Miniprotein binders against MMACHC-like protein (cblc-1). Designs and how they scored, part 32

Target 1, 261 residues: MMACHC-like protein (cblc-1), of Caenorhabditis elegans (q7z144)
Amino acid sequence: EMSHAESIKRVVDQKLSSHEGFESHMFKIGSYNEAVGESSPFALPYDDSTMALLILSTPDMFDVAFRKWVVQKTMDFGSFDEVCEMVSSPIQSFLEDRLEIMSEKLRKVEENFEILHDYSMTPQRRPKILMQTCGHVAGAAFYYQPCHFQEDGVTWPPAGRMGPNLKFIGLSLHPIYGGHFAFRSVLIFPNVKIPEFCEKEPRPILTASEDVRTALEKFNYNWKDSGFRDFGNPTRRYSTTQMEFFGRPVAERWEVLRPWV
Short names: E, the ipSAE of ESMFold2; O, the ipSAE of OpenDDE; V2, 0.75 times the mean of E and O plus 0.25 times the DockQ between their complexes.

## First folded at step 17 (miniprotein)

Design v17 (from t31 with E40R; at its last read DockQ between E and O 0.83; V2 from the best seeds 0.84)
Fold by ESMFold2, fold request of step 21:
Structure v17 (fold): chain B 261 residues (1-261), chain A 86 residues (1-86)
Amino acid sequence: as target 1 above (261 residues)
Amino acid sequence: SDEKVNRLAQRIEELLEKVYELMEKIAELGDPLLMLMIWRLMEAIEDLATLVHELSKNGLSPEAINQIETAFQEIEELLNELADMI
């Protein structure tokens, strides 16, 4: 029921709004299962027409919503130093607070749903859900996979640190933000079926195969400098503060935020 | 040969224990890039275990041992890069 699905998405978007750096993208579980393979251990045990919402964050999540949260926590605890002592994982704590608020409102419209995260894992320590596949299927971010960008007569990727012993993995790029975004969660609604829903095709920010291969090499060989995020020349990027925060060791991250208060 | 293979298998298990501890810490950060790199590392370790198995079928020649050691070095460097971030 598309009418119900739209009501669900509206509630989610009200609590995880674009103004505060979130996007939700609807897809069918069946489209995801087809993409990973029906016999894949990553296939999800829901009917093909089951509604899902992919949640991703854009730069304003950090610069607007998270910043407000940090300022409020500083007021609540009395000082920035006290927040630093009491909250070891500020981004995760902020996201958990937001998801709880969203979940309370969402249950008034649809009580039966599951939340999977980019970090959700099976007992075998494998991802419960492949976020890059969700992004592609939902039309949210094009997933560039190395196997699709081979060139006849060219050995690629070349031998090196990413030889056959390390996985050379794919990269998702957002049509607006390039790599300045992150997949966060997927909401699954087992009682909501949307067989008529047609996901849009993801818009590739990179179209030339050589540009894709260069981006994939940057991502796989030099991910720590975050240069991969700029492929496609996005005009909206993570702020300098966000880049510094995630670029530093965890123990140093709180100090990046001190100028906010 | 069997003693060498057993030592390599034990070394892989010790590597996995370090990775599991790191994975639990990263999962709580809200940092999906680091989470994706941990998933990548897990797949690489599974491939290393397969490599050890395949090369041991014909005995562990000096060339096979060198290939396995190179794989360990590559995996350990990614592990160290991730550990430096936490």
Scores: ipSAE 0.814, ipTM 0.926, lowest interface PAE 0.7, mean pLDDT 91
Fold by OpenDDE base, fold request of step 21:
Parts: structure tokens; C-alpha cells; sequence
Structure v17 (fold): chain B 261 residues (1-261), chain A 86 residues (1-86)
């Protein structure tokens, strides 16, 4: 069973490689369900030992893999302006292409799998899966939840921009990338059981409660400046181009990529 | 008054419609940060609806109205920040 799980992971890692800016992290659905609560609306209807793979993107997803994709599409369409007109969502289209290529290879090893995305929604417009929880459970990134950093007699989070009435949400920090990464998808393999598998413990990058609080405040109150991404002293970061791309309104994003072609 | 509660409920419905529209657009972008923030916004609106319901049971005091209006302002600020990106 573990050999088959490892074979699946190997296929995924070959098509979504670290060099192309992806990581995969294996976990059991039961570990996720325990973390969200078995009675939670986010609990997944699979056996506890069911294999899952969390896929996240690193900075190189944009600067290496996506850049290659944009150049190739520009060649295929004949001009950059034609690509801009024909492709409304370049990152999404790129990810779909990469996931399809991966899926075609994966189906040869295991036919029965589901893909949940960070944008996958229920009919009630709720997440189908909590990616930050998956990241924590899989040991990929530590998920700092506000409820764990409340102190008795201290009013926190403070009232400020976008609080306290807005939901104060948690932040995941990667041991290498800090906040310069993104959770993308989870592959679920209903027929693959890994009961003996033990997930890696997520590494706490921030150890001081004050640092965690500051990171959470920056994430919740100043998310647009992306300053929250620099917590945990990341050794790799989004490029200036990537930061500019995601910092611009959607309609202006293609123009950030024009210098690539 | 029932009229004030109804007005607040209508404002919440209008916010939900805007959020649903933005959510559909954001879901197509491959931008997980925007997706997290639109879900945050959705949860905040649901929390506000619950707050309005709870406060309305005992009558809307001036303090309760002020709390609700403050929540609306914060929600609208985040909504506008997301709308500016789309």
C-alpha cells in the first residue's frame, strides 16, 4: 500500500516538480478530519486512512514554469496581444494545463482520484476543503490560528482597520518561503490507504507569541501590501514581477508579463 | 423596530449578491489570497446576519445599531478592496 502511494506521489512530483515551483505533501484524510472536526461541514467523506496529496506552489511556479508557459502560448498564438485577448486568466489557465498533464500521467497509475482546489466551493459558497488545515496536517506549513494566541485578560486582536467585526483569519507560513507560497489543490485517492503513514509535524517558524500576533495583524489588516509574506525570514520570495502581478487589478496583470516576450 | 430590522436584512442581501458576484470572478483567477479574503468576507456577512438577528430579539438599541453599522463599514471596506482588484 505504501509502495503504491509512493508511486503515485512520484508521478505527481515528476509532473509538478520542485524545479517548476511545486511541492506535494502526503497526508491521511483522517488527520485532516480530526483537525477540522468530524462533525464539521469541512470533513471529507473518506476513510481515515485514505491517501491525500496537498499541492502547493512556490515562487518558481510563477518565475520559471508560468513564464515558460506564457512564452510558449505567445508563440502558439503568434503575438502577446492575441494571448491577452484569448486568455482571460493566465495563472488559472496555466494551472489547469499543468494539472491536466499531471492527471493524464497519474491516471495510468491510479484511475480513481479527485481534485479539490483552493477555489472549490459547495453550493452554499463554502470551501470544499480548508487548505491551511491541510498544510498544517501534512507538515507543509504551520497554520497560525488566532484562537491559539489569545491570552486571558488581553483584548486581542485590537480594534483596527477591518476589525474587530471582520473574521480574523489564520495564516500559514512555510519553513522556506514564509508567506511566499500558495496552496493550490488536494488530490484524494479513495482506493489508496496509508494507515501506517505518519505525517511530518509542521515546523513553527514564529516562536514568540508577539511575532505571531503581529503577523496575523498584518495579514488581516494589511493583506494588500503583502508584508505578511515576509514573516519567518523566508529564504526564497516572490520576485518583484510576481509581487507586481498579484498586486495589480486583474485587468492590468497581463501588462506586467509583456517584458517576458 | 421591524422596519429597521428589515432594512438591515435587505442591506445584507445586497452585500451577499455583490460577494457572490465577486466570488465567481475570483474563483477563476488562480489567486489564493483573493479567494481567502472573499471567504473571509462571506463569513463576516454571515456573522453580521447572525448579529442582527440576535440583537433584534431584544430590540435594536442605539449601541446595537452602532455596532451593526460599524460591522457594515468594515465589510464594505474589504468588499471595495476586493472589487478594486477585479
Amino acid sequence: as target 1 above (261 residues)
Amino acid sequence: SDEKVNRLAQRIEELLEKVYELMEKIAELGDPLLMLMIWRLMEAIEDLATLVHELSKNGLSPEAINQIETAFQEIEELLNELADMI
Scores: ipSAE 0.868, ipTM 0.942, lowest interface PAE 0.6, mean pLDDT 94
ESMFold2, look of step 17: ipSAE 0.808; ipTM 0.920
ESMFold2 (binder alone), look of step 17: mean pLDDT 84; pTM 0.790
OpenDDE base, look of step 17: ipSAE 0.850; ipTM 0.930
ESMFold2, look of step 19: ipSAE 0.804; ipTM 0.922
ESMFold2 (binder alone), look of step 19: mean pLDDT 84; pTM 0.793
OpenDDE base, look of step 19: ipSAE 0.852; ipTM 0.932
ESMFold2, fold request of step 21: ipSAE 0.790, 0.796; ipTM 0.916, 0.919
ESMFold2 (binder alone), fold request of step 21: mean pLDDT 85, 84, 85; pTM 0.806, 0.792, 0.799
OpenDDE base, fold request of step 21: ipSAE 0.866, 0.868; ipTM 0.942, 0.942
ESMFold2, last read: ipSAE 0.795, 0.811, 0.806; ipTM 0.923, 0.924, 0.921
ESMFold2 (binder alone), last read: mean pLDDT 85, 84, 85; pTM 0.800, 0.789, 0.807
OpenDDE base, last read: ipSAE 0.867, 0.867, 0.867; ipTM 0.942, 0.942, 0.942

Design v18 (from t32 with K18R K25R L51K S56E Q67E N80E; at its last look DockQ between E and O 0.93; V2 from the best seeds 0.83)
Fold by OpenDDE base, look of step 17:
Structure v18 (fold): chain B 261 residues (1-261), chain A 86 residues (1-86)
Amino acid sequence: as target 1 above (261 residues)
Amino acid sequence: SDEKVNRLAQRIEELLERVYELMERIAELGDPLLMLMIWYLMEAIEDLATKVHELEKNGLSPEAINEIETAFQEIEELLEELADMI
């Protein structure tokens, strides 16, 4: 069973390679369900030993893999302007293409799997899965939740743009990339059981409660400037081009990519 | 009291409609940060709806109304920030 799970992971890692800006992290559905609570609306209806793979993107997804894709599409369509007209959502279209190619190879090893995305919705328009929790459970990135960093007699978080009435959002930090990464998808394999598998513990990058509070404040109050991403002293970061791309309104994003062709 | 609660409930429905429209657009972008923020807004609106419903049971205090109005303003500001990105 573990040999089969490793074979599945190997196929995923070949098609979504680290060199192309992807990581996969294995976890059990039961470990996720325990973290969200078994009675939670986010609990997944699979056996506790069911294999899952979290897929995240690193900076190289944009600067290496997506760049190659844009150049190839420009050649295929004959001009950059034609690609801009035909492809409304370049990052999404790229990810769909990569997941499709991966899926075609994966089906040869294991036919029965589901893909959940960060944007996957229930009929009630709720998240199907909590990606930050998956990241923590899989040991991919430490999830700092505001509720764990409250101090008795201290009013925190302070009143500001995201409070006093809005709850603070938790922040995940990767041990290499800090906040310069994204959770993308979870693959679930209903027929693959890994009862003996033990997830890696997530590494706490921020150890002082004050540093965690500062990171959470930067994330909640100033999410748009992306300054929260630099916490944990990342060795690899989003490029200036990637930061500009995600910092612009959607209609202006293609123009950021024009210098690539 | 009932008329004020009904107006607050109607404002919640209007916010939900706006969030749903933005959510559908954001889901197509491949931008996980925007997706996280729109999920957060949806949760905040659901929490606000719960608070509005509690006003019907517990009565309308000036403090509770002010808290709800402040929450509306904070939600609307974040919603506008997301709308400007799309």
Scores: ipSAE 0.797, ipTM 0.913, lowest interface PAE 0.7, mean pLDDT 92
Fold by ESMFold2, look of step 17:
Structure v18 (fold): chain B 261 residues (1-261), chain A 86 residues (1-86)
Amino acid sequence: as target 1 above (261 residues)
Amino acid sequence: SDEKVNRLAQRIEELLERVYELMERIAELGDPLLMLMIWYLMEAIEDLATKVHELEKNGLSPEAINEIETAFQEIEELLEELADMI
């Protein structure tokens, strides 16, 4: 029932809160399956009315929650250098810690749930779930797909490193943050049915086809410089520190955080 | 020539092995942009494999071979760019 679904969402939002850079967005598995295609290998084997929650991160995840976690780990280990030696994947470790805390509380309300991540893969090395599709279906972030912006009599995409043999990938933009966000996880509740729930339509931050094509070009040709994130002129953006951290090779990332401690 | 097709198929297998190794490392980072890019690279390699398979049906024209070689170069460039981040 919907009251149980809202209780579940409340627990998730309490433990992965907006002030700490998280959002949760409810959707039905059936809506996702319809979007990928019922016969698609990416369709999920749950009843159409099954409740799911999409979890995404906003800029404050790094600047507020992750920063606190790094400071706490430094105190726990005794020094920043020791944390660097013991924790090879700081963002992943932080998220795993937070999800475990959330999961412990969530089990008291609904013990049967599954977690899929942006990195979850099948034995065949395929994504278990298409996050951009989830974002669109849940109304969280509009998913701009290149096939929807090709027009007869208009040559697109232009020549570039993608070349004529590679296809453009689609881009999801958040209505508030533009590209300054990330899909993280989807919680699936096989025993919770919400047939009456209606997902809202995602609000596009870009509406003109020419603007969308420019954003897709920026994303596909120059994703490393993160300029694609600024399309739609979002008012909240990743901090300079977060941009530096993710912009550097992995081996250099820990040193970006040293001023925090 | 079936020898040319066999060499192209072997090259695809070598690309896949490199991508699988990189994918495992990227999956541990908590970096969804890199994860999305490696998923894209996998799709591009699958598309290339299909083109190589169809080569026997469509003929071994210099144009078809050149198009496939160009696609390999584009895929390898993206793979190296991702590898440099790891």
Scores: ipSAE 0.790, ipTM 0.909, lowest interface PAE 0.8, mean pLDDT 90
ESMFold2 (binder alone), look of step 17: mean pLDDT 83; pTM 0.798

## First folded at step 19 (miniprotein)

Design w11 (from v17 with L16A L51K; at its last fold request DockQ between E and O 0.88; V2 from the best seeds 0.84)
Fold by ESMFold2, look of step 19:
Structure w11 (fold): chain B 261 residues (1-261), chain A 86 residues (1-86)
Amino acid sequence: as target 1 above (261 residues)
Amino acid sequence: SDEKVNRLAQRIEELAEKVYELMEKIAELGDPLLMLMIWRLMEAIEDLATKVHELSKNGLSPEAINQIETAFQEIEELLNELADMI
């Protein structure tokens, strides 16, 4: 029922709001399974009309919500140095706190749901769910796959430091933020069916094959400098602080945040 | 299978163990870019294992050995780049 599905989405959006850097995007499990292939090991064992919500983060997740969380933790623990000692994974700890709050409220309107993450893995250490495929089928972010941008008579990708023996992976670009976003979670609602729901087509921010190939090369060869995020000339971007935080080795990341307190 | 195939299989296992250790750390960071790159690395190791198995059925030609060694080098370079971030 679409009215129930919309009620679920409202609860999720209330607790993971756009103002605090989250987006939710509805899709059907059947659309995902068709995209990965019904016999694929990545196909999910739910009815085709099963409701799912893709959760992604935008720049304000870090700049607004996470910043507030760090300030509050500093107050709770008594000092910034104590937070650094006690919380080794600040982003993950923040996200877990927010998901728990959301889950408590969500259970009051729909108690049967599952959460999968980009890091969720099978016992064979494979991804439980392909986030970039979810982004595409939900219409949230166009997923540029290398196999769709081959040119007859031309070897591509070219040989390089991380050459063709290390398979190229695809890149997802958000219509507003380019690469300045991240897929976080998928909520699956086995008891909620939305057969009449039609996902929108994802808007491609890059359309010329040469531009896509350049973006894919940048992503696969130079991902550390984050230049891939700027393809499509997004008007909203990660802040300098967020870029420095994720650009540094993990042990150095906390110190980036000290000016916040 | 000959002694070369056994040495390659052991080397692949050693790479996989390093990647498993790194994967566990990355999975707890809330850093999806690093997570995507570690998934890429895992897939590359599985592809290499498959490549060694299939090429070994017909004996390891000098070209096959060169392809395998190049793949090891590329995998190790990405592994080092990821390890530097941890």
Scores: ipSAE 0.828, ipTM 0.926, lowest interface PAE 0.7, mean pLDDT 91
Fold by OpenDDE base, fold request of step 21:
Structure w11 (fold): chain B 261 residues (1-261), chain A 86 residues (1-86)
Amino acid sequence: as target 1 above (261 residues)
Amino acid sequence: SDEKVNRLAQRIEELAEKVYELMEKIAELGDPLLMLMIWRLMEAIEDLATKVHELSKNGLSPEAINQIETAFQEIEELLNELADMI
């Protein structure tokens, strides 16, 4: 069973390679369900030993793989302006193309799998899966939750812009990339059981409670400046182009890519 | 008191509609940060709806009303920040 799980992971890692800015991290659905609570609305209806793969993107997803995709699409459509007109959501379209290519190869090894995305929602407009919890459980990125950094007699988070009545959300930090990464999808394999598999422990990037609190405050109150991404001293970061792309209104994002073609 | 609760409930519905429209657009962008923030808004609206419902049971204290109005302002601020990105 582990050999089959490893074969699945190898196929995924070949089509969503580290060189193209992807990582896959294996975990058991039971480990996720334990973390969210078995009675949680976020618990997934699979056996505890069911194999899952978390897919995250690194900076190279944008700067290498997505760039190649944009250049190729520009050639296919004949001009950059034609691509801008025909493709409303370049990152999403790129990811869909990459996931389809991966899925075609994966189906030859294991035909029965589900893909959940960070944007996958229930009819009640709730997330189908909590990606930050998956990241933590899989040992991909440490999930700093505000509840773990509250101190008795200390009012935290401070009142300010976007708080305290707005939910103060947790932050995931990758051991290499800090906040310069994104959770993308989870592949679930109902027919693949990995009961003997043990997830790696997530590495805490921030050790001082004050640093964690500061990171969480920046993430919750100033998310738009992306300053939260630099916590934990990441060795690799989003490029200036990538930061500009995600920092602009959607309608202005294509213009950031014009210099690539 | 009932009229005020009904007015607050109506304001929540109006905010929820705006967030729903924005959520559908954000879900198609491949931008996980925006997606996290729109989920944050949805949870805040649900929490606010619960608080408004509790006001009908526990009475309208000035403090409770002030908390609700502050929550509305915070929700609207984040909503506007997200809307500026779309």
Scores: ipSAE 0.853, ipTM 0.938, lowest interface PAE 0.6, mean pLDDT 93
ESMFold2 (binder alone), look of step 19: mean pLDDT 82; pTM 0.770
OpenDDE base, look of step 19: ipSAE 0.810; ipTM 0.917
ESMFold2, fold request of step 21: ipSAE 0.786, 0.775, 0.808; ipTM 0.912, 0.908, 0.919
ESMFold2 (binder alone), fold request of step 21: mean pLDDT 82, 83, 83; pTM 0.769, 0.789, 0.789
OpenDDE base, fold request of step 21: ipSAE 0.851, 0.851; ipTM 0.937, 0.937

Design w12 (from v17 with K18R K25R S56E Q67E N80E; at its last look DockQ between E and O 0.84; V2 from the best seeds 0.82)
Fold by ESMFold2, look of step 19:
Parts: structure tokens; C-alpha cells; sequence
Structure w12 (fold): chain B 261 residues (1-261), chain A 86 residues (1-86)
């Protein structure tokens, strides 16, 4: 089963390559279920040894793969303005195109799989899968949770702009990119079992508790300025163009890309 | 009173409807940071609904009302920040 799992991962990595800003990270559903809690509503109904692949994007997804896709769409539609009119959600459309190409090839190797996304929701409008937990379990990105960074006799977190009534949430940081990455999808293979697979431990980019608490405060109180992404002084970051694109209101995002064509 | 509680419950329902609309729009963007923040907001509204329900049964003191209004303000601020982006 392990050789089949590696064949699956190879197909995924060929179609969603590191050079084009993707990473895939293997994990067992059982490891995820243990982390969320076996009775949690977020636990997934598969055997513990079921293979899963976490897909995340790195800065080159935008700067290399997405840029190429925008240029090609401009040629296909005849003009940039026509693409803007026809494609209201360019990142989502690009990702759907790439996932479809990957899925077509993957079905030739393993026809039975499910794809869950960071935006996948139940009818009750709850997440179908907790991406930050997947990232940690798979060893892809350390998930810093506030409950793990309390100090004896110290009240934390302090009152912030959003106040105590908003949830103080955890932050995932990639060992190379810091916060300059995004969880995208999880592929689940119900017919592929990897009981002997041992996930690697996530490598933390931040190790001092004081640094973690500062990063969590920045993320929870000032997420809009994207400063949280720079914690750990990552050596690879989102480009200025990518930061501008995601920093603008949705209606203005297409115009950021016009210099590409 | 029942009138005050009914008004609070209606405000929560109105917040949820706005959040549901934003959630559908954000889910189509390919923007996981905004998606994470809308999940955070949903959870906060559910916590507020629970707080209102429990305080209704135990009494709406001036202190409880102030606590609830503060929570509304904080939730509405995040909601507007998200709405401004889409």
C-alpha cells in the first residue's frame, strides 16, 4: 500500500509542483482525528490508517503559476478586459483549473478520492476540515495555539482592539515562508491505507514563547496589515504584487495584474 | 424584559444573515486568510447567542447588558472590516 501511496503523491507533485509554488504533505486521517478529538464534530469518518495529502501554496504559486495562467487566459479570451469580465474570481478559477488537470491524471492511478478545501463547509456552515490541524499533523507548518503558550502567573492574552469577545485563534507558520503561504486542499484516499507511515514533526520557525505570543497578538489584533506573515524573519516571502493583490478590495484586484500582460 | 430579549435575538439573526452572505462570497475568492477570519466571526456570534440565552434565563442586569453591547460592537467591527474587503 505504501508504494501505491508514493505513486499517488508522485502524480500530485508532478501536476502541482514545488517549482510552481505547491507542496504536498502526506498524513494519516487517524493522526488528524486524534488531534481534533475522536468525538469532535470535525473528526473525519475514515479508518485511522487512511491516506491523505495536504496541499499548500507558497509564494511562487502566485508569482509563477498564476501569472502564467493570467497571461494565457488573456491570449485565449483576446484581451485582459475580457478576462476580467468573464472571470470574477481569478485565484479560485486558476486553482480549480489546476486541480482538475491534476484530478484527471490522478484518477488513472487511484479513482476513489475526495477533495476538501479550506472553504469546504457543512450544511450548517461549519468547516468540513481544520486546515491548521492538518498542517501540524502532516509536519508541514507548526500550528501555534494560544493554550500552549501560557506562562505561570501571567495573564495573557491582554485586552486588544477586538476585545475579549472575539476568539483568540492560533497561527500556522511555515518553516521557510513564515506566514507567506496558504493551506488549500486535502485529498483523502479511502481505499489507500498507510498504517506504518510516520509523519515528520513540524519544524517551528519561532521557538521562544515570547516571540510566539507577540506573533499571535499581531495575527489576532492586526491581521489586515499582514505583518504577522514576517514573524521568524522568513527568507522567502510574498511578492509586492501578491501583497497588493490580496490587500485590496476584491473589486480592485484584477487591475493589480494588468502590468503582467 | 421580553421586548429587550426579542430585540437582541433579532440583532443576532441579522448578523448571521450578513455573515452567511459574506461567507459564500469569500469562499469563492481563493483567499484562505479571509476564510479563516469569517470562521472566527461565526464562532463569536454563536458565543454571543449563547451568552444572551443564558443571561435571559438568569436576568438582564445593567452589567450583563453592557457586556452584550460590548460584544456586539466588537463583532460588528470585524464584520465591517471583512465587508470592506469584498
Amino acid sequence: as target 1 above (261 residues)
Amino acid sequence: SDEKVNRLAQRIEELLERVYELMERIAELGDPLLMLMIWRLMEAIEDLATLVHELEKNGLSPEAINEIETAFQEIEELLEELADMI
Scores: ipSAE 0.792, ipTM 0.916, lowest interface PAE 0.7, mean pLDDT 90
Fold by OpenDDE base, look of step 19:
Structure w12 (fold): chain B 261 residues (1-261), chain A 86 residues (1-86)
Amino acid sequence: as target 1 above (261 residues)
Amino acid sequence: SDEKVNRLAQRIEELLERVYELMERIAELGDPLLMLMIWRLMEAIEDLATLVHELEKNGLSPEAINEIETAFQEIEELLEELADMI
């Protein structure tokens, strides 16, 4: 069973390679269900030993793999302007293409799998899966939750920018990339059991409660400036081009890529 | 009291419609940060709906009304910030 799980992971890592800006992290569905609570609406209806793979993107996804894709699409369509007209969502279309290629190879090793995305919704418009929890459980990135950094007699977060009713959300920080990464998808393999597998512990890169609070405040109050991404002293970061791309309104994003072609 | 609660419930429905429209657009972008913020909005609206429901049971205090109006304002501000990005 572990040999088969490793063969699956190997196929995924070959098609979504670290050199192309992807990481895969294995975990058990039971570990996730324990973290969200078995009675939670986010609990997944699989056996506790069911294999899952979290896929995240690193800075190189944009600067290496996506750049190659944009150049190739520009060649295929004949001009950059034609690509801009035909492809409304370049990052999404790129990810779909990469996941399709991966899936075609993966089906040869294991036919029965489901793909959940960060944007996957239930009919009730709820997330099908909590990616930050998956990242923590898989030991990919430490998930700093506000509830764990409350102090007795201290009102935090401070009143005024977020009222008591606007959700102050947690932040995941990667041990290499800090906030310069993204959770993308989870692959679930219903027929693959890994009962003996133990997930790695997520490394807390912020150790001082004050630093965690400051990071969470920047993430919740100033998410647009992306300053939250630099917490944990990342050794690798999004390029200036990538930061500019995600910092612009959607309608202006293609123009950031024009210098690539 | 019932009329005021009904007005608050209607305002929540209007917010949900706007958020659903934004959510559909954001889901297509491949921008995880925007997706996290839209989920944050959804959760904030659910919490607000819970507060409004509690008002029906516990009565309309000035403090509870002020809390709800503050929550509406903050949700609208974040919603506008997301709308400006798409």
Scores: ipSAE 0.836, ipTM 0.922, lowest interface PAE 0.6, mean pLDDT 92
ESMFold2 (binder alone), look of step 19: mean pLDDT 81; pTM 0.737

Design w13 (from v17 with M35K; at its last look DockQ between E and O 0.84; V2 from the best seeds 0.77)
Fold by OpenDDE base, look of step 19:
Structure w13 (fold): chain B 261 residues (1-261), chain A 86 residues (1-86)
Amino acid sequence: as target 1 above (261 residues)
Amino acid sequence: SDEKVNRLAQRIEELLEKVYELMEKIAELGDPLLKLMIWRLMEAIEDLATLVHELSKNGLSPEAINQIETAFQEIEELLNELADMI
């Protein structure tokens, strides 16, 4: 029922709001399964009309919502150094807290749902879900795959930068944020069917094949400098603090946040 | 020879162990970029295992060994890049 699906999405969007740096995008499991292939190890065992919600984070997740969380935790623990000691993974702990609060409210509207995270793995250490594919299917971000930008008679990517055995991976670009976003989780609602729902088409941010190739090269060869994020001329970007946080080794990341408290 | 294949298989297992260790650490970071890169690394190791298997069917030529060693070097480079971030 579309009305029930919309009520679920409304609850999610209230607890993971756009002003706090979240977006939710609805899609059918069948649309995802079609994209990955129904016989793929990544196909999800639900009816094709089963409702799903992709959750992604925008720059404001870090600079607004996560910042508030860090300040509150610092007050709760009494000092910043105590928080640093007790919380090994600040972004993950923050996301877990936010998802739990959301889940408590969501259970009142629909009790039967599953959460798959971007880090959810099978026992065989494979991803349970392909987030970039979900993003494309849901029309949240265009997924540029290397296989779609091959040119006949041209060897690309160049053999000198990646040997034949290092997979050249695709890149998702958001229409507003370019690469300044992250896929976080997918909510699956086994009892909610949306057969008449049609996903929006993902907007291609890069139109020239050369621009796509350049973006993919920067993403695969120079991922550490985060230069790939600026493709598509994003209007909103990660702050200097957020870029510094993710650019540092994990052990140095808490120190980037010290000026907040 | 069977001995060379076994040595290569052992090296792949050692790489997988390191990758699994990094993967567990990365899973806790909330950093999707590192997650994508560790998955890229896992796929590369799986492809390498397949390559070793295929090339071993007809015996490991010097050219086949060089191809495999090049693949190892590339995998190890990315592995080190990820390890430096954790």
Scores: ipSAE 0.761, ipTM 0.894, lowest interface PAE 0.7, mean pLDDT 92
Fold by ESMFold2, look of step 19:
Structure w13 (fold): chain B 261 residues (1-261), chain A 86 residues (1-86)
Amino acid sequence: as target 1 above (261 residues)
Amino acid sequence: SDEKVNRLAQRIEELLEKVYELMEKIAELGDPLLKLMIWRLMEAIEDLATLVHELSKNGLSPEAINQIETAFQEIEELLNELADMI
C-alpha cells in the first residue's frame, strides 16, 4: 500500500503546498507510540503500521496563504472591520477552511481518515497527541529534551524560578526555520498500512550541548519575546508582521493585519 | 493545620478555575506556543496539589509552607504571563 500512501501524500501536498507555507511528513503510528510509551495515556489506538501525516506550517503560511484568505474575507464581508467582528479566531478559521478544501479532494482518494489538531484535547483536558514527538519521529524537526542534556559536572537548569514546580519543557527546532514554524495537524489513515516505510532522521540545527541548553533556557524563561526561534541562525524566519501578530495580546491581533487591505 | 490545608486547597481550586477559562480561549487560537504553555501550567498545578497533600501528612512546618508558597508564586507568574497574552 506504499503507492497508495504516496498518492495520499501527493493530494495533501497539492492542497497544502510548500509554496503556501505547509509541509507534510509521513510516519507510522507505531513509531509515535514507541516514543511516547505503549502504556502512555498519549499512545494512539491504531495498528503500528498505520499511516499518518504530520502537517506543519512555515513562515509563508502566514505571509502568503493566510494573507490571501484575509483579503478574500474582507471582500466577502464588505470591510475589514466586519471580518474582525465576525471572525474571532482568524488563524484557526483559516486553517479549518484550508483543511476542508484539502479533505474534499482527499476523500476522492481515501475516504477513511481522521484529523487530530494541535488543540485537540481529551475530556480530561489533555492533548490528544504530542506534536513535538510526532515532529521528531517523522524526521521533521528535532525535539530537544531537557533530560538528554543533564550531565555530571554541569549544574543545569540554573537555580531560580524554574524549580521542580515549573518543569523545563523541550523545544522543537526545524532544520531550516529554527523555531519559526508550528505543528498544526496529524492526519491518520486507519485503512492504510505502511509497515516497510522508514522515517527520516530529524536533522538537528543545534549540535553543541551548550547551545541546546541556552536555547532551552531562552524558551522556558523568555518564550514571550520569541528569541528562542532564532537559535541555529535560520535564514528563513517569520516576517515582522507575523512576529507582531503572535507577540500581541489576542484582542489586539486583528489590527496588525489592517495594512494588508 | 487542617484550616491551613483547606485554605491552600481553595487557592488551588481558584487557580484551576482561572486556568480552565484560559484553556477554553487558547484551544481555538491557532497559536500552538500558548497551548504548550497552558499545558505546562496545568501540570504544575497538579504537582502543587500533590505537594500540598504529601507535605500535610507530616504537618505544615514553616519550611513546608515556604516550599508551597514558592510553588504558588512560580505558577502565578506563568499564569499572569499567559493571561496578559490572552
Scores: ipSAE 0.723, ipTM 0.863, lowest interface PAE 1.0, mean pLDDT 89
ESMFold2 (binder alone), look of step 19: mean pLDDT 84; pTM 0.788

